# VHH binders against q9uj72, part 38

Target 1, 324 residues: q9uj72
Amino acid sequence: MFCGDYVQGTIFPAPNFNPIMDAQMLGGALQGFDCDKDMLINILTQRCNAQRMMIAEAYQSMYGRDLIGDMREQLSDHFKDVMAGLMYPPPLYDAHELWHAMKGVGTDENCLIEILASRTNGEIFQMREAYCLQYSNNLQEDIYSETSGHFRDTLMNLVQGTREEGYTDPAMAAQDAMVLWEACQQKTGEHKTMLQMILCNKSYQQLRLVFQEFQNISGQDMVDAINECYDGYFQELLVAIVLCVRDKPAYFAYRLYSAIHDFGFHNKTVIRILIARSEIDLLTIRKRYKERYGKSLFHDIRNFASGHYKKALLAICAGDAEDY
Key: E = the ipSAE of ESMFold2; O = the ipSAE of ESMFold2 at other seeds; V2 = 0.75 times the mean of E and O plus 0.25 times the DockQ between their complexes.

## First folded at step 20 (VHH; framework vhh_8dlx_2)

Design V5 (at its last look DockQ between E and O 0.84; V2 from the best seeds 0.76)
Fold by ESMFold2, look of step 20:
Structure V5 (fold): chain B 324 residues (1-324), chain A 124 residues (1-124)
Amino acid sequence: as target 1 above (324 residues)
Amino acid sequence: EVQLVESGGGVVQPGRSLRLSCAASGFTFDDHIMHWVRQAPGKGLEWIGNIYRSGRHFYNPSLSSLVTISRDDSTNTLYLQMNSLRAEDTAIYYCAKGRSKSTYDFRYAYPDYWGKGTLVTVSS
């Protein structure tokens, strides 16, 4: 496999694609007395999302049945979550994960942080539309009602999907860095508001200049400064924004490592990242993971997961030759 | 030198039964998932079913009441029993194999190698 600095996923359009035969094999796997879980993995993890949509259409045309529904009926637990998750169009998968993060008792703040801190303006626009169409609810209103304080304010700015793009101004970068440094020193509500507005609204390119100027002025790394100055989910969200600006694949590698190691295997986080990044930068995430943590992501999944669930995760992750 | 050789095709009358055979050589037959696939004139490939080493088998739902797949690992032979044949069952019938099973080979169950096929014609 090739692993340069270019961002790249692990799942690509399959050559010689036959959606009709794929649908027939899935019909055999799902509609009989027994379920062929190995065939589900062998087909669905080896097609890109666009091809999976064509398989689902062929399945419905041929058998009059809903492929996702048949999988939910036959499968259980985390394996079901992986296989069903692969069948969502990307904006709807983000919407699905956000809705479940907020429904019921409590809120999954880490899911909100991971999605909203990392998605582009276009991805946020598409997920808001998918959320409205699927759940008949307004995403911004749900975030507002389920969160509070500066954490809420920051999420509300991110979910607007209006980050400046392509703009850089080195003179303004120095000014913005001074504002960030003052906010770390004085920590008032007004300073917290100014800080999150800079982090949410400036372009990635401008923020990289700002972070360099922050180091020049303060002598301190931006993440270290935030960790010393703030706490709670607000602090975690600010760190996530900074990490995504600096090296988004490294942010996801950090999230995966934490999900696997810190407090048991956090299945929802691992599933969400692998599915959402599989066609975008998961290969690059694997490279960052191995560079930083010494062992491959493939190795850690193999050691912490089991059964068909493990096989599905490993198929999405893929590995280097030495992993096999 | 993998070989899959189908036999038992020919002309049969509607309503009759037919048993096709596939002789396998050049690989460890017991380690592979085996498949039957057919192609009717002017149509695309249609998957009939498969059978695992364990004897577990899965059929295209459209054909499940009409077909039975079996294997004899002692003779390296795959079988397709078809009942109540109809004119639409006229096709070239292929056997196919997956790869050797591996914990991390995520293509082992999907057909990877095909025979040359045997023609079945259902006519009066």
Scores: ipSAE 0.741, ipTM 0.922, lowest interface PAE 1.1, mean pLDDT 91
Fold by ESMFold2 at other seeds, look of step 20:
Structure V5 (fold): chain B 324 residues (1-324), chain A 124 residues (1-124)
Amino acid sequence: as target 1 above (324 residues)
Amino acid sequence: EVQLVESGGGVVQPGRSLRLSCAASGFTFDDHIMHWVRQAPGKGLEWIGNIYRSGRHFYNPSLSSLVTISRDDSTNTLYLQMNSLRAEDTAIYYCAKGRSKSTYDFRYAYPDYWGKGTLVTVSS
């Protein structure tokens, strides 16, 4: 059931688009000892991804050079990450972020959760294809080898990209809610498996009915119940699934707020969300952020970042009238 | 009313130099990045280069050996110096400006307003 606003991004196709002239201005910005970082921002944050691909093609045709490569040579730190990230086709950007989350020592579980809990069946299918083509590896196999336990099992279910779509069955919702409640009470391996199968496989519409029935039989909110019953990355993943089902833009607003205000200055999370959601629901995410936290996302980014990095993030986020 | 008026065009022999001017009025000239753009017959627009109020400038890599851009903020005038002209440099040359720079205008550097242009013909 729809209970919020229309979802909308912040980046749209530019109406008077000239990829050849854009490529020429980027060439000028990147070819000298000095880099025109303002021009990079003025062009790349003001074009949709499809238009950026056309710019990269024109740049290669005119100069025989790879635009992403030239930017990585001239740019550094978080500004480089933003500008390079904007140049990835969306499925490849998801694949790129997942690969780096699992590359080397350790694993960035929050990146895995954020991407796999939030993407649609179609998005998962395309990111799996991009991952295979780019890295010559199977995404599912890499997740399996880099994770363990029920956390792994849940990610493996999500990455199949086979969630039921557009289906509701109120009688089954009551039965599923009872299974979830029993899983929180008994916590056996079998109960955890049944819980993750319900959360990963039922449609969003069906899960909203399930969560209502869960409240009816338990007297408890689903997120609160999961927090009381489970811990670790399994618990965090289950919560992310529930939050995405209920209000995906609000989930991303929560993630952004945490990344901006948590110790450690989680720049990669902020960059990833702004880029990945810029053409999908970032405007709606901004609305949820302001509603819940009192200050605009634009305001908090302004205090979070500095220099051209800040300018790029603010350009992607755009602001409400009061921010200017 | 905003105006950008290009002058200095005309017929010039190959190998010669030419200096174009752009007189600006109706806005605060030194608040804006300025550009030169050209369009050869039957071709699309080709960006030549830009210049910031600070004097920082950037040129299309294909034209960087041909051109020098300068500005005189006291007279609100933008200049394009072209050297060793060739027949392929025949084009209409346009002056353009960006928007006013502000703390949060992330589009100020891109051309926003264009003059009507001046024709340069390079022929023997």
Scores: ipSAE 0.727, ipTM 0.920, lowest interface PAE 1.2, mean pLDDT 91
ESMFold2 (binder alone), look of step 20: mean pLDDT 80; pTM 0.809

Design V6 (at its last fold request DockQ between E and O 0.94; V2 from the best seeds 0.87)
Fold by ESMFold2, fold request of step 23:
Structure V6 (fold): chain B 324 residues (1-324), chain A 124 residues (1-124)
Amino acid sequence: as target 1 above (324 residues)
Amino acid sequence: EVQLVESGGGVVQPGRSLRLSCAASGFTFDDHVMHWVRQAPGKGLEWIGNIYRSGRHFYNPSLSSLVTISRDDSTNTLYLQMNSLRAEDTAIYYCAKGRSPETYDFRYAYPDYWGKGTLVTVSS
């Protein structure tokens, strides 16, 4: 018997899918005098990633052209980023976002946190393979060279993709909680190491028991304890791990709200989350967003974005009846 | 009742031109994106092009030098002009329309409703 932990996206395989006709309409949209941006949205946001790959193959076969390349040539700004991003297979999109987080004049630590704290073992394995194939670089080596301290050590642990799975051990949950409690009290380098090893290596099921035992022992919520005990990107990464263990859709809802409201509309974060979660849990993320913040994600995107970029984001997000 | 009625088909010699018409009724024609699509015998659907109310139009790159799409919103009529016809242009030609223009309909321009088609045979 199972209870309420299911999640759902907003983008599903389209029925009556015709990749040849879709490719022809995209050819018309991209190769003529003008660009039909509405048709790009009408097709690409209304197909799942697997269907978009079939469209790209048909486009190449028919016209001898790279669909992503044609879009980059014709499109600009954040609309280009959304439409091109939709065309990446999921592991390659994660690899692409991590590469650009580290390649620029500074490291985008929040991108590293968001991806590495939230992905499953299988997703991490696939993104490492995609990173190596696409960039001829080792993801772990790049993380090591671009980060430092316990933040680096924690990311390096996560990127192994070796989190435990299986039955829980309630007796060990009390022991794990004691280790976390001591780490918050002592705050030595070795205690920080023990803390991140527990958070990175124990199963989600075990960690939920651990967090309950932590509250029983300490009288304190795990996130509050981390916030009081640590700072910087190490603290932010530990909080992201805990939030993902507890309620991953709620973590992403929090990230989206922050990206929209905390300082201007942070386009990169909004685009990344909407694309990466669109077939996984974006519908569930929308529900958590509305529950926590009162307004729908659709409403906030409508108010803070503009043009075809807004239209594309809204198409990916979809809305409840009252949004329309 | 939505209707799209294609006409102007028939037998035509290679190298000649042909104009097809699509009479629309039962909806507000000038609000909808209109399309031409064809299907050659034993083959799949091939999108020819579309046209927006503004006159903006887009063509299948494989056909762009051979076709012109126009619309007359005052008579609710869509037109397809085809030049330099070839044997491979033998097909049933369909008129199609996009969806009702509603706020945040992210599929509005994609073909939604189809006519019965008109047969064009290019034969010597």
Scores: ipSAE 0.843, ipTM 0.951, lowest interface PAE 0.5, mean pLDDT 92
Fold by ESMFold2 at other seeds, fold request of step 23:
Structure V6 (fold): chain B 324 residues (1-324), chain A 124 residues (1-124)
Amino acid sequence: as target 1 above (324 residues)
Amino acid sequence: EVQLVESGGGVVQPGRSLRLSCAASGFTFDDHVMHWVRQAPGKGLEWIGNIYRSGRHFYNPSLSSLVTISRDDSTNTLYLQMNSLRAEDTAIYYCAKGRSPETYDFRYAYPDYWGKGTLVTVSS
């Protein structure tokens, strides 16, 4: 058996972990007249999420206070968003980000795409549960009401969390590739529906076979074909699905590069990806970023962010030796 | 060789005040965040507070009304002033230091090295 996709994060369980002492130092940092922002970074970016939950529990037990609440009271701007975001369990952080993407005026479609195109069945199930418990709302209903058209239909399919797992069938892959090719040629509503059903429902392993067959049939790369055939958020979502199937760390590297360079440092996107991927594949994302863009992610964050916010992001990202 | 040597411990009566000292050597004291930590018999470590080179200081909320931390960079000495001592303040008191501050050392202020401690016993 050859399953060669090795991925690694940048944040690991700290050795010699003492949640009580950490909580006491955070109490000192947050409950006095001044705020010790460096100590917040020195502790919270240097613990894994499970350890941060133990610190929050110790903080509550000792002081009768909510650590996230105290940080929101003392901190401001994007630094607050990073430090508070680190304190969310992963399913709740996804739920939190989707809630904020949809509440208020407008919808942050790129946040919806990034989360729903990239999460596994289990992650989607857990984020739906967290969303309901935290916000007393149904995630699927909120997505439905905030989106429309084939974009909505595709998100609704993804949020079911029912992608096929483990099965491959080369004959079916060839048939599915023909359906995708037809959809790029005809572009009717029914063809768009068939296309997204294949991309959302087939296993990653099966879709890799489908994409190879598509290239054999059409002479085109799947992403290039989608970009030529479709537009808008539907097109962007389809591309995100394909990129996540092929190389999920590379998808996030692309998202980070765009967030840093194309839109004046889109803070929300950078924060979200660094936190959400920090214990999963952020180290692998860094490798893809440097390979593709020539500079390290650390270098680009250092050059575009400032203050304690920059320090927190760099602590989560970590760097290669030459970055320091 | 880095050394932190605590002194000023001993037996004191309840209600009295006590000033502990920590003599530092083997590193550039001025740049380091300094800490006091204590451990009561049979208990875990309890962080008391810290002080930055700038003089900014932060205390465990449970102890903030009882303690004052100061530093004298000209003599490489850290101080802990404790007032109105109680039996529960009986503990080994440790001096600790952070690492040398570097722009991208994201742990520089967290305790990195401890002294051997000085015993304070509060009893009648």
Scores: ipSAE 0.851, ipTM 0.955, lowest interface PAE 0.5, mean pLDDT 92
ESMFold2, look of step 20: ipSAE 0.789; ipTM 0.935
ESMFold2 (binder alone), look of step 20: mean pLDDT 80; pTM 0.808
ESMFold2 at other seeds, look of step 20: ipSAE 0.806; ipTM 0.942
ESMFold2, look of step 21: ipSAE 0.792; ipTM 0.939
ESMFold2 (binder alone), look of step 21: mean pLDDT 80; pTM 0.811
ESMFold2 at other seeds, look of step 21: ipSAE 0.798; ipTM 0.940
ESMFold2, fold request of step 23: ipSAE 0.827, 0.838; ipTM 0.947, 0.949
ESMFold2 (binder alone), fold request of step 23: mean pLDDT 81, 81, 80; pTM 0.821, 0.821, 0.820
ESMFold2 at other seeds, fold request of step 23: ipSAE 0.819, 0.820; ipTM 0.948, 0.943

## First folded at step 21 (VHH; framework vhh_8dlx_2)

Design W1 (at its last read DockQ between E and O 0.94; V2 from the best seeds 0.88)
Fold by ESMFold2 at other seeds, last read:
Structure W1 (fold): chain B 324 residues (1-324), chain A 124 residues (1-124)
Amino acid sequence: as target 1 above (324 residues)
Amino acid sequence: EVQLVESGGGVVQPGRSLRLSCAASGFTFDDHVMHWVRQAPGKGLEWIGNIYRSGRHFYNPSLSSLVTISRDDSTNTLYLQMNSLRAEDTAIYYCAKGRSPEQYDFRYAYPDYWGKGTLVTVSS
């Protein structure tokens, strides 16, 4: 039960990898009159990201063409989004998703929450660098200009990428829990600031102790308390932080379930999570999904998607024996 | 049990055409994506093209003007027609097959099994 550090993805480095032949087969799939969408899936969902980068390099070397560009010309809709998304290095994919969450009319706050509440210090540092290099913009300034209030302040703390790591102080856990309790009682701007600073800055290990002490002091679960005390995107972000601290794969399982079953059905969220977690913990996310919701993630994806889009998502997700 | 036997190779003069055959046995031929691949002396593998059950086919862009792939499901035979042969087309030519196209087999079209090859030498 307490092997909490062990997680597993669904995509691994392919054996007997030949990037030159893969690139040639992708050339055939993309550069003729017809498009071989099955071959795109058979290759790109069956290689790890590092191998996909080598394929893209071989493709450029042989044909003088941009593989992502050729896919965007031949493909459409959500299938295009999956296949193009697989070709991004992980920090650039996070940067790409944040850029598009903030451009145009309105902001996709749930995308900001999902990425910034869940990423480690190292991942945040790398995505900030990728964002600057790709878009010639400062990620922190874009978040500041597109958000407001305590929601903004919390995102700005997270995007610093300076959470304490490995730090625990059990003697201080009760004191931190009392600060959180008082913040729920008083609900002033100052209390909201103190609350989000604890949640953003303390290590995951320390926060787990704090949450247990919060339960001891208040008799309430931390998520229930936040839901009672706060509302809007600030409340949603605080809950996301707590859920990621407790069980990050379970947080993503919850996000996937909501994306599949909620009014307004959000394909971008399903695509983003499957791609971003495929080499990290997507297998563990699948286990949490089935435990909580009774049906496998594979089963639910099969029911909402169709065509090559469905095949690509299922290839990334993989299934248990009974799913097939 | 599964066999792919290439034939039609040999010495041929530049500028001529050549048709290679691949006789398949031990599996349901018309279910499978079929491929041609070649390897020039001292070089790596070069994918030539494939053909699906439906007759849909795809070629390496660098070879597309030179080759035609076809299949005859009644005789379990895959063909490669090559035109205007050049010295650089000297290679061992391999037939390959994908897996059975089962629901949720996400590798089914990728080459899985290879023949022994047939040598084509383009020289005077």
Scores: ipSAE 0.861, ipTM 0.958, lowest interface PAE 0.5, mean pLDDT 92
Fold by ESMFold2, fold request of step 23:
Structure W1 (fold): chain B 324 residues (1-324), chain A 124 residues (1-124)
Amino acid sequence: as target 1 above (324 residues)
Amino acid sequence: EVQLVESGGGVVQPGRSLRLSCAASGFTFDDHVMHWVRQAPGKGLEWIGNIYRSGRHFYNPSLSSLVTISRDDSTNTLYLQMNSLRAEDTAIYYCAKGRSPEQYDFRYAYPDYWGKGTLVTVSS
């Protein structure tokens, strides 16, 4: 009997790492008449984030220049977004994506959902700190001002980063399942509040017990029940929470498949997930993707993107032997 | 067997120019990105520049006004032209090649195999 899975990324620390030489080669790639885009990929997608930080430091020390700034000047479109994104420390990348999701006219609610529903307590704490340092703003205050209703309340609960991480309680799970069942039947504002507080605050292990009890009581799967009972971004956020509790890599696989195959330009979603998960669980996400959709993520990215943008995404994704 | 053999090193006066050669064998020279790298006494490796099959080339910004890299695919030879040499250019000069070209080799252009080097000494 299995309680949980080990997860794995696609990017690891490179052996025989020489940050000074890497910085020199990037200088050649970026500072001359022409841009060596293949060398940017060959270096930056083949180093872990900690190593990329050392390269950026060496680049600044040698040339007095900002590596990210030089890339922004020489690169364009989605390729720029991938290569620049690789250079952010993980908490700062989350903060960066949230800032731009809320900056200007409108709000990118799908970005808020994807990040806040999936991050651990530690990741949320670090992204709040990075957000404050980088933008001189409070993340929680910005979410509050840019969102409303039960969607806001749920995001505000998640961004506290205080989900329970301890002891499971089967009796409490049964009681929580009864609360969820009543919330799906009554659908009042108070029931929505109780529902999101359970989903945001209970540990993943406890919620799995809750979801089993919910199925026993109602005869329904939790996601199906939420989809039938609620709508809008509140419903989407609740579903994201449940999916992350059950199988976080599968949630990201679903998001990637949707971003690649749905109408519209969802490049930001693909870039965000590949970068953010590359050192965490992107290999596991690839497995879930192939299991559910039949084709590898590598295959579908190959059809989704073109040029150096495609090369960069495929380098981050990596493939199984048959993909090559 | 892959071989990269550097030549043309020796003692050169400051202010003079020098051309180094790298003879390549054991692989399809035309397809590979080629590099020059040097190591001064007591210092780490310093990348000089590279050149692609197309002739596109890129130089370490610290050296770009002093060096020219070229290749002759008909003779499988890589060249480094250095001008206005100074004592700080005293180093062992290595040629290096990228990996065998494969469609989705995302490290193909990065130095993979190195020659033994040739010593250049810039002194009076």
Scores: ipSAE 0.858, ipTM 0.958, lowest interface PAE 0.5, mean pLDDT 92
ESMFold2, look of step 21: ipSAE 0.810; ipTM 0.944
ESMFold2 (binder alone), look of step 21: mean pLDDT 80; pTM 0.817
ESMFold2 at other seeds, look of step 21: ipSAE 0.833; ipTM 0.950
ESMFold2, look of step 22: ipSAE 0.770; ipTM 0.932
ESMFold2 (binder alone), look of step 22: mean pLDDT 80; pTM 0.809
ESMFold2 at other seeds, look of step 22: ipSAE 0.818; ipTM 0.948
ESMFold2, fold request of step 23: ipSAE 0.847, 0.850; ipTM 0.954, 0.955
ESMFold2 (binder alone), fold request of step 23: mean pLDDT 80, 80, 80; pTM 0.815, 0.816, 0.819
ESMFold2 at other seeds, fold request of step 23: ipSAE 0.847, 0.852, 0.859; ipTM 0.954, 0.955, 0.958
ESMFold2, last read: ipSAE 0.840, 0.850, 0.852; ipTM 0.953, 0.958, 0.955
ESMFold2 (binder alone), last read: mean pLDDT 81, 81, 80; pTM 0.821, 0.820, 0.817
ESMFold2 at other seeds, last read: ipSAE 0.858, 0.848; ipTM 0.957, 0.955

